# VH-VL binders against q0aze0: the designs that were tried, part 457

Target 1, 268 residues: q0aze0
Amino acid sequence: MKIILVNNRFKENTEKKAQEIAGQLSALNVEVIIDNGLDEPYAGTVDFIMVLGGDGTMLRAARRYGQRAIPVLGVNMGTVGFLSNIEINELAEYLPLILREEYSLEARMMLEVAVFQQQSLLTRVFCLNELLLRSNSPRMLSFALEISGQKLEPYRGDGLIVSTTTGSTAYSLSAGGPIADPQLDAFIVTPVASHIINKRPLVVSPEREISLHLLEEREAIIGIDGQIKMDFGAENRVLIKRAPHPLLMVNLKAKPFFTSIDRSLQRQ
Below, E stands for the ipSAE of ESMFold2; O stands for the ipSAE of OpenDDE; V2 stands for 0.75 times the mean of E and O plus 0.25 times the DockQ between their complexes.

## First folded at step 20 (VH-VL)

Design QQ3 (framework fv_inotuzumab; at its last look DockQ between E and O 0.64; V2 from the best seeds 0.00; counts 0 for: pae O 7.2 > 2)
Fold by OpenDDE, look of step 20:
Structure QQ3 (fold): chain C 268 residues (1-268), chain A 121 residues (1-121), chain B 112 residues (1-112)
Amino acid sequence: as target 1 above (268 residues)
Amino acid sequence: EVQLVQSGAEVKKPGASVKVSCKASGYTFTNYWIHWVRQAPGQGLEWIGGINPSGGYTTYRRKFQGRVTMTADTSTSTVYMELSSLRSEDTAVYYCTRDYEGTYFYAPDYWGQGTLVTVSS
Amino acid sequence: DVQVTQSPSSLSASVGDRVTITCRSSQSLADDYGDTFLSWYLHKPGKAPQLLIYGISNRFSGVPDRFSGSGSGTDFTLTISSLQPEDFATYYCLQGTDQPYTFGQGTKVEIK
């Protein structure tokens, strides 16, 4: 068995733990690759990905490895989040199950975000939580939203979020979006400080495509999972689709999502 | 071993353009952004912009927009920075530097040796 | 733009001295997930800058233990526990959280 340990290089405790766990796994004849985000993604075949840290680390892992259809386990290290399944102190208990591949998988839809300049593709990114379009100035944006070829009325506001259901408890929630069942596949389109009072979020079928572009010569930013930032101008278009592959999240421990919402949100 | 090798020193007249190259080796070229940083005489370091060799997406510091163009040639693993409408204030050592994939500017880890660009009448 | 200010602009020190350089940003450098893209570089004339510290406190590969970084939010510190002859140079902090990415103005560490 080969396992990638993904940790956050900005968190020293996760580095140390990764080394410790790597040693333990090696002692069990498991090949281990440590990915702290500094080096290139491991290109070889692996059987399992263990993410040590919080939601941010999971998001990075998802972007780096999610397209490879590898089971991904989130191991929380004392942070508050929604993407970890077990705690670090529980790892020893569940390690035998991991090695025997006795776990269930939960498929989480990811976004495929493509940024264009006219007809030229500039970049393509897969992400687990959301795409954010936001003004890069105190001035409001004017932008066009198109869903499956249907042009909506122009949006005016600070920005727009297109989120997965997984991402519904992330920035979309802060912007007034609904909390969505992670077992549901859907886009959540949440306005950010819309000029139109009571502009409602949209829940959109994952089969549809979402397109955004600016209607004015203004500077904006595309944000992806809060970890990637791109300049976005009038010459650019963004196309959002369901990613061709979901993230396969390991479910070793049942988590009561809905009963834990209040507690989790209050602690963030 | 990661290496960034830049083109040689340039001397230009005001109003001219300069194109500096940065050849990368020792890693997967398209997995990392290349950024450009310069240092004018007696001044500090200044970020100019960056390019994602995968797709060619660029981001420029506002003050250079309209004058700077960054391009990438994946076949030669080379990034280019062209600066037009040169002025005396553009006299500086220009560095290319590698950073982690994506648009976040984590921490440029490897740098070219630098290219002196002198703009004088 | 995020402003980054280093202090002092220059200092004189002797081999063996403890040196502390401070970097202050006009805004918090923590992103939405708490990651802080603050790095420190050593720069000598005629050479390329060298990465010392990334993510506030992480030493880059090959960097001696005498270099350490600390801080949070808007205030950051680079510490050289015992200055060595090869450490006389100009040091820069860099914020990579928000564009445009900005360096501090630099701190020149000179021989006393």
Scores: ipSAE 0.019, ipTM 0.535, lowest interface PAE 7.2, mean pLDDT 90
Fold by ESMFold2, look of step 20:
Structure QQ3 (fold): chain C 268 residues (1-268), chain A 121 residues (1-121), chain B 112 residues (1-112)
Amino acid sequence: as target 1 above (268 residues)
Amino acid sequence: EVQLVQSGAEVKKPGASVKVSCKASGYTFTNYWIHWVRQAPGQGLEWIGGINPSGGYTTYRRKFQGRVTMTADTSTSTVYMELSSLRSEDTAVYYCTRDYEGTYFYAPDYWGQGTLVTVSS
Amino acid sequence: DVQVTQSPSSLSASVGDRVTITCRSSQSLADDYGDTFLSWYLHKPGKAPQLLIYGISNRFSGVPDRFSGSGSGTDFTLTISSLQPEDFATYYCLQGTDQPYTFGQGTKVEIK
């Protein structure tokens, strides 16, 4: 069995912890590859991905490996969020189940985000939670939203969030969007500080395509999962659609979403 | 073996342009961003901007907006930085460096040897 | 812009000395997930900068154990536990959290 350990490269002393866990796994004849995030993702065949950290580390792992249809387990090293399944001190207890592949999988929809300059594709990224379009100045934005060729009335405000149901408890929630069951596949489109009072959050079929562009020149930012930021101007547009593959999250320990929601929100 | 090899030193007059190249080898060119950093004589390091070679997305430090252009040629694994309307204060050693996630300056790990650009009248 | 200030600007030290360099930012370098984009570089005249430490305290591949980093929020340190002849150089911290990305002004570590 071959496992990738995804390490959080942006927190103190994480390489030492990852090496210790890798040693424990190697003693059980598990081939371990440590991914500290400095280099491109491991391209070879692997059976399982273990993410050492909280929701932020899982978001990075989803972007790196989420399109490869490999089981991904979140192992909490601190604050329990929405995406971790077991605690690090429970790893030894659950490891036999991992090795025997005795676990269930929960599919989580991802977004595919394509950014264009005029008609040329500049970049394509995947995300688990959300895309944020926001102003990068005190001035508000004027922008267009199109859903599968249907043009909505122009937006004016600080920006817009397009999230998955998984992302409904992240920035979308703070902007007034609904908490959604992550078992549902949908886009949640949430305005940010809209100056057009009739703009309400939309829940949109995952089969739709969502397009955004500015209607006047402004300094704006596209944010991806709160971790990637990209300049966005009047020459750009972004196209958002359902990613080809969902993130396959491993479920070893029961963690019912609805009964745990208050705990998860306050512990994020 | 990862290498970033830059073009040779340039001497320019004020008002001219310079185009510095950075040729990458030993890794998948389109998977890593290339950033440019300069050091003027007696000064520290200054970030200029970066480019994603896969689609040509660029981000520039505001003070260079309008004067800097970065491009990538995937067929030769080469990034170019062109700086126009040169001034004497643009005299510096210009470095290219790579970073995997690029729109953040996470941990640029490999650097080119540097290109001295001298602007004098 | 995020200002990053190093202290001291220079120091004189002997081989075997313990050296500590401080980097202070004008605002927290931690994001909403607690991730911190703070790294340390070594730079010698005529050579390219070399990555030493990323993510506050993680040593880059091949960097000797004598280099260590620590800190949180706005205050960070680089420590060289026993200075070697090859360690005489200028050291920079880099914040990579917010554009424009900024280096500290540098700390020159000299023999004397």
Scores: ipSAE 0.538, ipTM 0.808, lowest interface PAE 2.8, mean pLDDT 88
ESMFold2 (binder alone), look of step 20: mean pLDDT 90; pTM 0.924

## First folded at step 22 (VH-VL)

Design RA1 (framework fv_bermekimab; at its last look DockQ between E and O 0.01; V2 from the best seeds 0.00; counts 0 for: pae E 17.6 > 2, placed apart)
Fold by ESMFold2, look of step 22:
Structure RA1 (fold): chain C 268 residues (1-268), chain A 123 residues (1-123), chain B 107 residues (1-107)
Amino acid sequence: as target 1 above (268 residues)
Amino acid sequence: QVQLVESGGGVVQPGRSLRLSCTASGFTFSSFNVHWVRQAPGKGLEWVAAISYEGSNKYYAESVKGRFTISRDNSKNILFLQMDSLRLEDTAVYYCAKDRIYYSHAFYGMDVWGQGTLVTFSS
Amino acid sequence: DIQMTQSPSSVSASVGDRVTITCRASQGIKSWLAWYQQKPGKAPKLLIYAASFLQSGVPSRFSGSGSGSDFTLTISSLQPEDFATYYCQQDNYRPLTFGGGTKVEHK
C-alpha cells in the first residue's frame, strides 16, 4: 500500500505530525510519500491520500490529485472546517479501518476552469470551491456572463463567483450566495457588489457551460479556491465546466452537514 | 458486507411484463448510482439501464427504451426494473450492480454485483 | 453508441505466461474504461477502472494502460484462477458499452 501525506510546510506542527504519522505507517509496511507543497505533485501510483490540516490544505490536495480518482481523507489538526472527517487524536483508532479499506467514499463536484486568449487556450486548472472574477483596480468591471450560449444582461460591479456546492460555504456565502447541500451537483453563481439591483445569485445545472469575458478594457483577476490568481483582461475569456472527475472524500466517521453547519462556520 | 441480491426472474410469455428487484445491504444504498446489466446465454455483457443515487436521472440502452423502467426505493434499499413488452431477445441473466463512486451522476466502474436472476420465455 | 472491439476473442495460455488483451473504442473515450473478469456461472468482477487504476483487492499482476481509443489489460504472470473471460467497458458516453469479451483458456 502507498499513501500520500499532504501537509502545509509553513505550519511547523503540521510537518512534525506528518513525519510522526509516516513513521507509524512505515512500521505497518505502508509506503509513504510526503507532499508538503514544495515539489511537483507525486506522479506515481498511490492508493490513498491523507490530508493533515484544515480546509486550505484539502483544497491544494484536491487541485493536485482530485482528477486521479484516489480516496482522500481530511484529518483535522485544529480548527474544524467543512472538509475534514476525523480529528488527529482519533487517527490511531481509525487506522485499522483505513488499512482494511473499511470506509465509504463521497463524491464532491469540482470545476474545470479554462482560460483563453482569443481562441488559444492559455491554461486549465481544477478547483474544489470556486472561481472568483474580480477587479484589480478601484474601478468596477463591466462583464458578460453566458450560460450554455445564453447571454445574460451585462453585469456591472466588483466581480462574480462561480462555485461548487462544496464552495457554497466559502467566499460565495460572504457575497450573499446560499448555503448548499454538498451532496448536490450544481454551480452557484454569485455577484460581488453588483450595481445592478436585479442581479441575484443563480443555481445552475452542472451540465451547463459558463463563460465570462470583460466588456471593456480593465485589469481583472481570476482567483481559484482563494489560493491561485491569474491576470484577466479584455482579450481573455474563461470557460467553466464540471470537471471530469469528482474529489473522492473518505468517510470514516459520521459528519452530519446540517447539524454541524454553525459549528463549522464559527471556526472559519 | 456489501451485498446485492436480485429476484423476480422466471419464465414469461412474449409481450408480457415482469418486474425485477434488487435488495441492497451493507452500504448506504442512497449514496450510489446503480445499474442493470444483462447477459444472454452464451453471449457477452450488455448494459441495460442506470439510475442516479437520488433517483432523478435515469438512463437506458436503446434496445429497451420505452419498454423498461428503472426505479429505486431508497427507504427500503431496493432497485427495480419494470420490463414491459418483453421480447425473446430479452432472454438473459439480469445483474444489478453498484457504481464505485457516490454522490455523483458520473460512473466509475461497477464494483459490486449481484448473483443474477434469469429471465426466459415459454413459446 | 460507442463500439468496443476486443482482441483477441480467445487466447490459449499456461500458468506463468504473460497475457495481453486489447480493447479499441470507435471514438475517443479519454481514460474512461473499465476491465472486468467473469468466470462461468458467476457475476463479473471489476479489475481496473479509469483505464489504469487497480480496484481494491485485485492482485498486482493485473495492470491496465491506454487512453483515447486504445487500451490494454495485462496479466504479468497467469495464475490458475485467472482462466476466465475478460470484458472492457467504456463509461464516457451513454449508453455504456462492453466489448465482446476475451476468453483466456488453459492450453
Scores: ipSAE 0.000, ipTM 0.410, lowest interface PAE 17.6, mean pLDDT 87
Fold by OpenDDE, look of step 22:
Structure RA1 (fold): chain C 268 residues (1-268), chain A 123 residues (1-123), chain B 107 residues (1-107)
Amino acid sequence: as target 1 above (268 residues)
Amino acid sequence: QVQLVESGGGVVQPGRSLRLSCTASGFTFSSFNVHWVRQAPGKGLEWVAAISYEGSNKYYAESVKGRFTISRDNSKNILFLQMDSLRLEDTAVYYCAKDRIYYSHAFYGMDVWGQGTLVTFSS
Amino acid sequence: DIQMTQSPSSVSASVGDRVTITCRASQGIKSWLAWYQQKPGKAPKLLIYAASFLQSGVPSRFSGSGSGSDFTLTISSLQPEDFATYYCQQDNYRPLTFGGGTKVEHK
């Protein structure tokens, strides 16, 4: 068995714990690779990914490895979030199950985000939560939203979020988007506008494609999962569709989404 | 320089066929939806047909449906309009034009036009 | 099909005048209306797209407004080179349809 431990190099506690866990796994004849985000993602084949930290670390792990159809376990290290399954102090208890591959998987839809400039592909990214288009100035953006070739009324506002159902409890929620069942595959399109109240969030079939482009030359930014930032202008377009592969999240412990959502939201 | 150049127009007899061509240069032709628009002498503009950037979707005005066929060769940067069963009312300058936005399944205005090619009829 | 009614069909104006052209759609087309300028013997030129956005290179004296069914093209101060025929065009629905045109001519 080969396992990647994903942690955050800027968090000493996660790094230390990663080393400790690596030692434990090695003693059990498990090959371990530690990914603290410093280097490029490991290109070799692996059997399991263990994410040590919070939601941010999970999002990074998902972007780096989510397309590879590898089981991903979130191990929370004292933070509040939606993407961890077990606590770090529970790892020892569940480790035998992991090694025996006695766990269930929950498929979480990811976004495939393609950013273009002058008809050329700049980047293609898979992400678990959302794409954000926002103004880079106090001025509102004017941009076109297209869904499967259908043009909506031009948007005027601070920006727009295209989120997965997993991401519905992230930035989309803060912007007034609906809470979605993470077991449902759908896009959530949530306007970000401080002065426009008449725009409602859209729940869109994962079979559809979404595109965004500016209608005028303005300075804008594309954000992905709150971690990647790109400049976005009139020459750019973003195309969003369902990723061809979902993130396979490991369920070792039952975590009832709807019974715990109120508690989680109160902590945000 | 972004450019479209129409050719193939001329004098034709009613009921005959004619094939128009539009050659694109200065931009990635295969990334844009393209249109045919015609203008009868002394009259206004009339949309004729459009084809998606990949060539898989074709759209026609009712006035030409069943008689005209739009097609494209992205490898050669050429747009075609095959006009069959031509009628006197088809007399016009025929323009090809590109859509503003690349890789779209919708239309957002025509920002580049050719000079047009004239189709007329002889008695 | 969407009928585009353009008015007036012609307007006589002088240099420096404010010129207003109206376009009405038979049904709502959101903001997906374009304005074109055409001079005799020339191809149309895109002026405005999405009802109110100025195409690159077009002088700022041109402006577009409206949404839904009623749209307006305004030339704030007519210049000698602005004498031409103007067309509105909707692209919210297929088939695409043009207005009948408005000829701006010398008074």
Scores: ipSAE 0.894, ipTM 0.947, lowest interface PAE 0.5, mean pLDDT 95
ESMFold2 (binder alone), look of step 22: mean pLDDT 94; pTM 0.957

Design RA10 (framework fv_bermekimab; at its last look DockQ between E and O 0.84; V2 from the best seeds 0.79)
Fold by OpenDDE, look of step 22:
Structure RA10 (fold): chain C 268 residues (1-268), chain A 123 residues (1-123), chain B 107 residues (1-107)
Amino acid sequence: as target 1 above (268 residues)
Amino acid sequence: QVQLVESGGGVVQPGRSLRLSCTASGFTFSSFNVHWVRQAPGKGLEWVAAISYEGSNKYYAESVKGRFTISRDNSKNILFLQMDSLRLEDTAVYYCAKDRIYYSKAFYGMDVWGQGTLVTFSS
Amino acid sequence: DIQMTQSPSSVSASVGDRVTITCRASQGIKSWLNWYQQKPGKAPKLLIYAASFLQSGVPSRFSGSGSGSDFTLTISSLQPEDFATYYCQQDNYRPLTFGGGTKVEHK
């Protein structure tokens, strides 16, 4: 068995724990690769991914490895979030199950985000939470939204979020988007505005494609999962689709989503 | 310079066929939806047909459906309008025009037009 | 099909005048309305797209407003080169449809 441990090198506690766990796994004849985000994603084949940290670390792991159809376990290290399944102090208890591959998987839809400059592809990213288009100035953006070739009313506002159902409890929620069942596959399109916008969030079939482009020559920013940032202008376009592969989240411990919503949201 | 140049217009007899061409230059032709728009003498503008940037989707006005065929050769940067079973009411200057937005499944205005080619009929 | 009703069909004006042209769609077309200018013997020129956005190179004296079914093109101060025929056009629905045009001529 080969396992990738994903942690955050800037968080000393996660680094130390990663080393400790690596040692434990090695003693059990498990090959371990530690990914602290410094280097490129490990290109070799692996059997399991263990994410040590919070939601942010999970998002990074999902972007780096989510397309590879590898089981991903979130191990929380004292933070509040939606993407961890077990606590770090529970790892020892569940480790035998992991090694025997005695766990269930929950498929979480990801976004395929393609950013173009004219005909040229600038980047293609698979992400777990959301794509954000926002103004890079105090002025509102004007942009066109297409869903499966259908034009909606031009958007005017600070920006727009296209989120997965997993991401519905992230930035989309703060922007007034609906809470979605993470077991449901759907896009959530949520306007972002400093002023009152009469536009309601949209829940869109994952079979559809979403396209965004600016209507004016203004400077904007693309954000992905709150971690990737890139400039976006009039010559750019975004195409959003359902990723061809979902993130396979390991479910070792029952974690009722709807019973935990109130507690989690009170802390946000 | 972005340019569209129509050709193929002329005098034709009713019931005959005519093929119009529009040659594009100065931009990536294959990236844009393109249109045919016509204007009868002394009359307003009438949308005739459109074709997607890939050529896979074609759209027609009801007045020409079944008689006109829009096509394109992206390798040669040429737009075509095959006009069959021509009628007197088809008399017009025919313009080709490109859509504003590249790689779009929708239309967003026509920002570049050719100078047009005239189609008339002999008595 | 969407019928575009443009008014007036003609308007006589002088240089410096404020000119307003209206376009009404038979049903809601959101903001997907374009304005074109056409001079005799010339191809149309795009002025405004998506109801209110000024096409590059078009003077700021041109402006567009409206959404839904009612739209307006305004020339704040008519210039000699602005005497022409103006057309509205919707592209929210297929087939694409034009208004009947408004001829702006000398008073």
Scores: ipSAE 0.775, ipTM 0.902, lowest interface PAE 0.8, mean pLDDT 94
Fold by ESMFold2, look of step 22:
Structure RA10 (fold): chain C 268 residues (1-268), chain A 123 residues (1-123), chain B 107 residues (1-107)
Amino acid sequence: as target 1 above (268 residues)
Amino acid sequence: QVQLVESGGGVVQPGRSLRLSCTASGFTFSSFNVHWVRQAPGKGLEWVAAISYEGSNKYYAESVKGRFTISRDNSKNILFLQMDSLRLEDTAVYYCAKDRIYYSKAFYGMDVWGQGTLVTFSS
Amino acid sequence: DIQMTQSPSSVSASVGDRVTITCRASQGIKSWLNWYQQKPGKAPKLLIYAASFLQSGVPSRFSGSGSGSDFTLTISSLQPEDFATYYCQQDNYRPLTFGGGTKVEHK
């Protein structure tokens, strides 16, 4: 059995704990790969991924491994977010179930994001929460939003967020978007400081293709899950689709989304 | 140099057929939607047809539906207009034009045009 | 089909004049309107897209405004090279449609 432990190398407690857990698993004849973010993603066959930390560490794991159909468990090590399932002090209790593969999986939609400069693909990435387009200067942006070939009135403002339902409680919420049930598959399109008063957030079918481009030259950036940042200008275009595979999140402990929503938002 | 060049115009009899070609150079033809637009002598512009950058979607003005067929060969950078069942009302200079936005399923303006090719009739 | 009505059909003007051309759509087209310039024997040239954005290389004396159904092209100070016919064209709906044209000619 081979497991990846994902931790955040910038938080010393997660790195030390990952080594301790790796030792415990090795004593049970489990092969362990530690991914602290320094090296390229492990390319070999893996049976399970354990994420030690908060939502940010889960976002990196999803980006690296989410398209491989590997079960991913979020283990909280402090602040309770939206993406952890068990606490670190509960891991010993649940470890036998993990090793016997006695758990359920919850699918979470991901975005596939392709960014172009002129006609050349610059990057293709997968993300769990959102793509952010925002101004990188005091001037507002003017940009076109196309949904499956349908053009909306041009946007004017600071930017736009395209999120998953999982991302509805992240930056989209801060920009005025709705909270969405993460069991739904949808895009949530949320304007950022729009000067067009009637531009409201949109909830869009996951089967649509979304694209963005600037209508005039401005300094802008694309942010992906708050962790990847790219310059974006009038020569660029971004295309967004539902990713081919959802993130498969392990469910060992019931975490009722609606019962705990206020608690999770306060700790976000 | 970004360029579109039409050919295949000429004098025909009503009811016959012509095939127009438009050769593209100086840009990535396969990334852009392309159009045919016509202009009768002394008259205004009339949009005729368009085809998506990958060739899968084709659109026609009502006046030419069922008679004209747009197509493209991305390997050779050529846009075509097959014009069947020609009528006197089809007398025009025919332009090909490139849409300005790459990899789009919509149209955003025609930023590069050919010089046009003339289609006329004789008895 | 969306009908595009331009007015006037012609304008007689002198170098230095401010010229205004209007275009009305038969129903709302949002801001998805383009303006083209055409000189005799030449292909059209895109001036303005999305109602108000200048195409690269177009002089700043050209400006566009409007949304919905009513649009305006303005030439702030007419130059000798601006004597031409001007067309509006919508691309919000298929089929794409042009206005009838406005010929700007010298007095």
Scores: ipSAE 0.782, ipTM 0.913, lowest interface PAE 1.1, mean pLDDT 92
ESMFold2 (binder alone), look of step 22: mean pLDDT 94; pTM 0.961

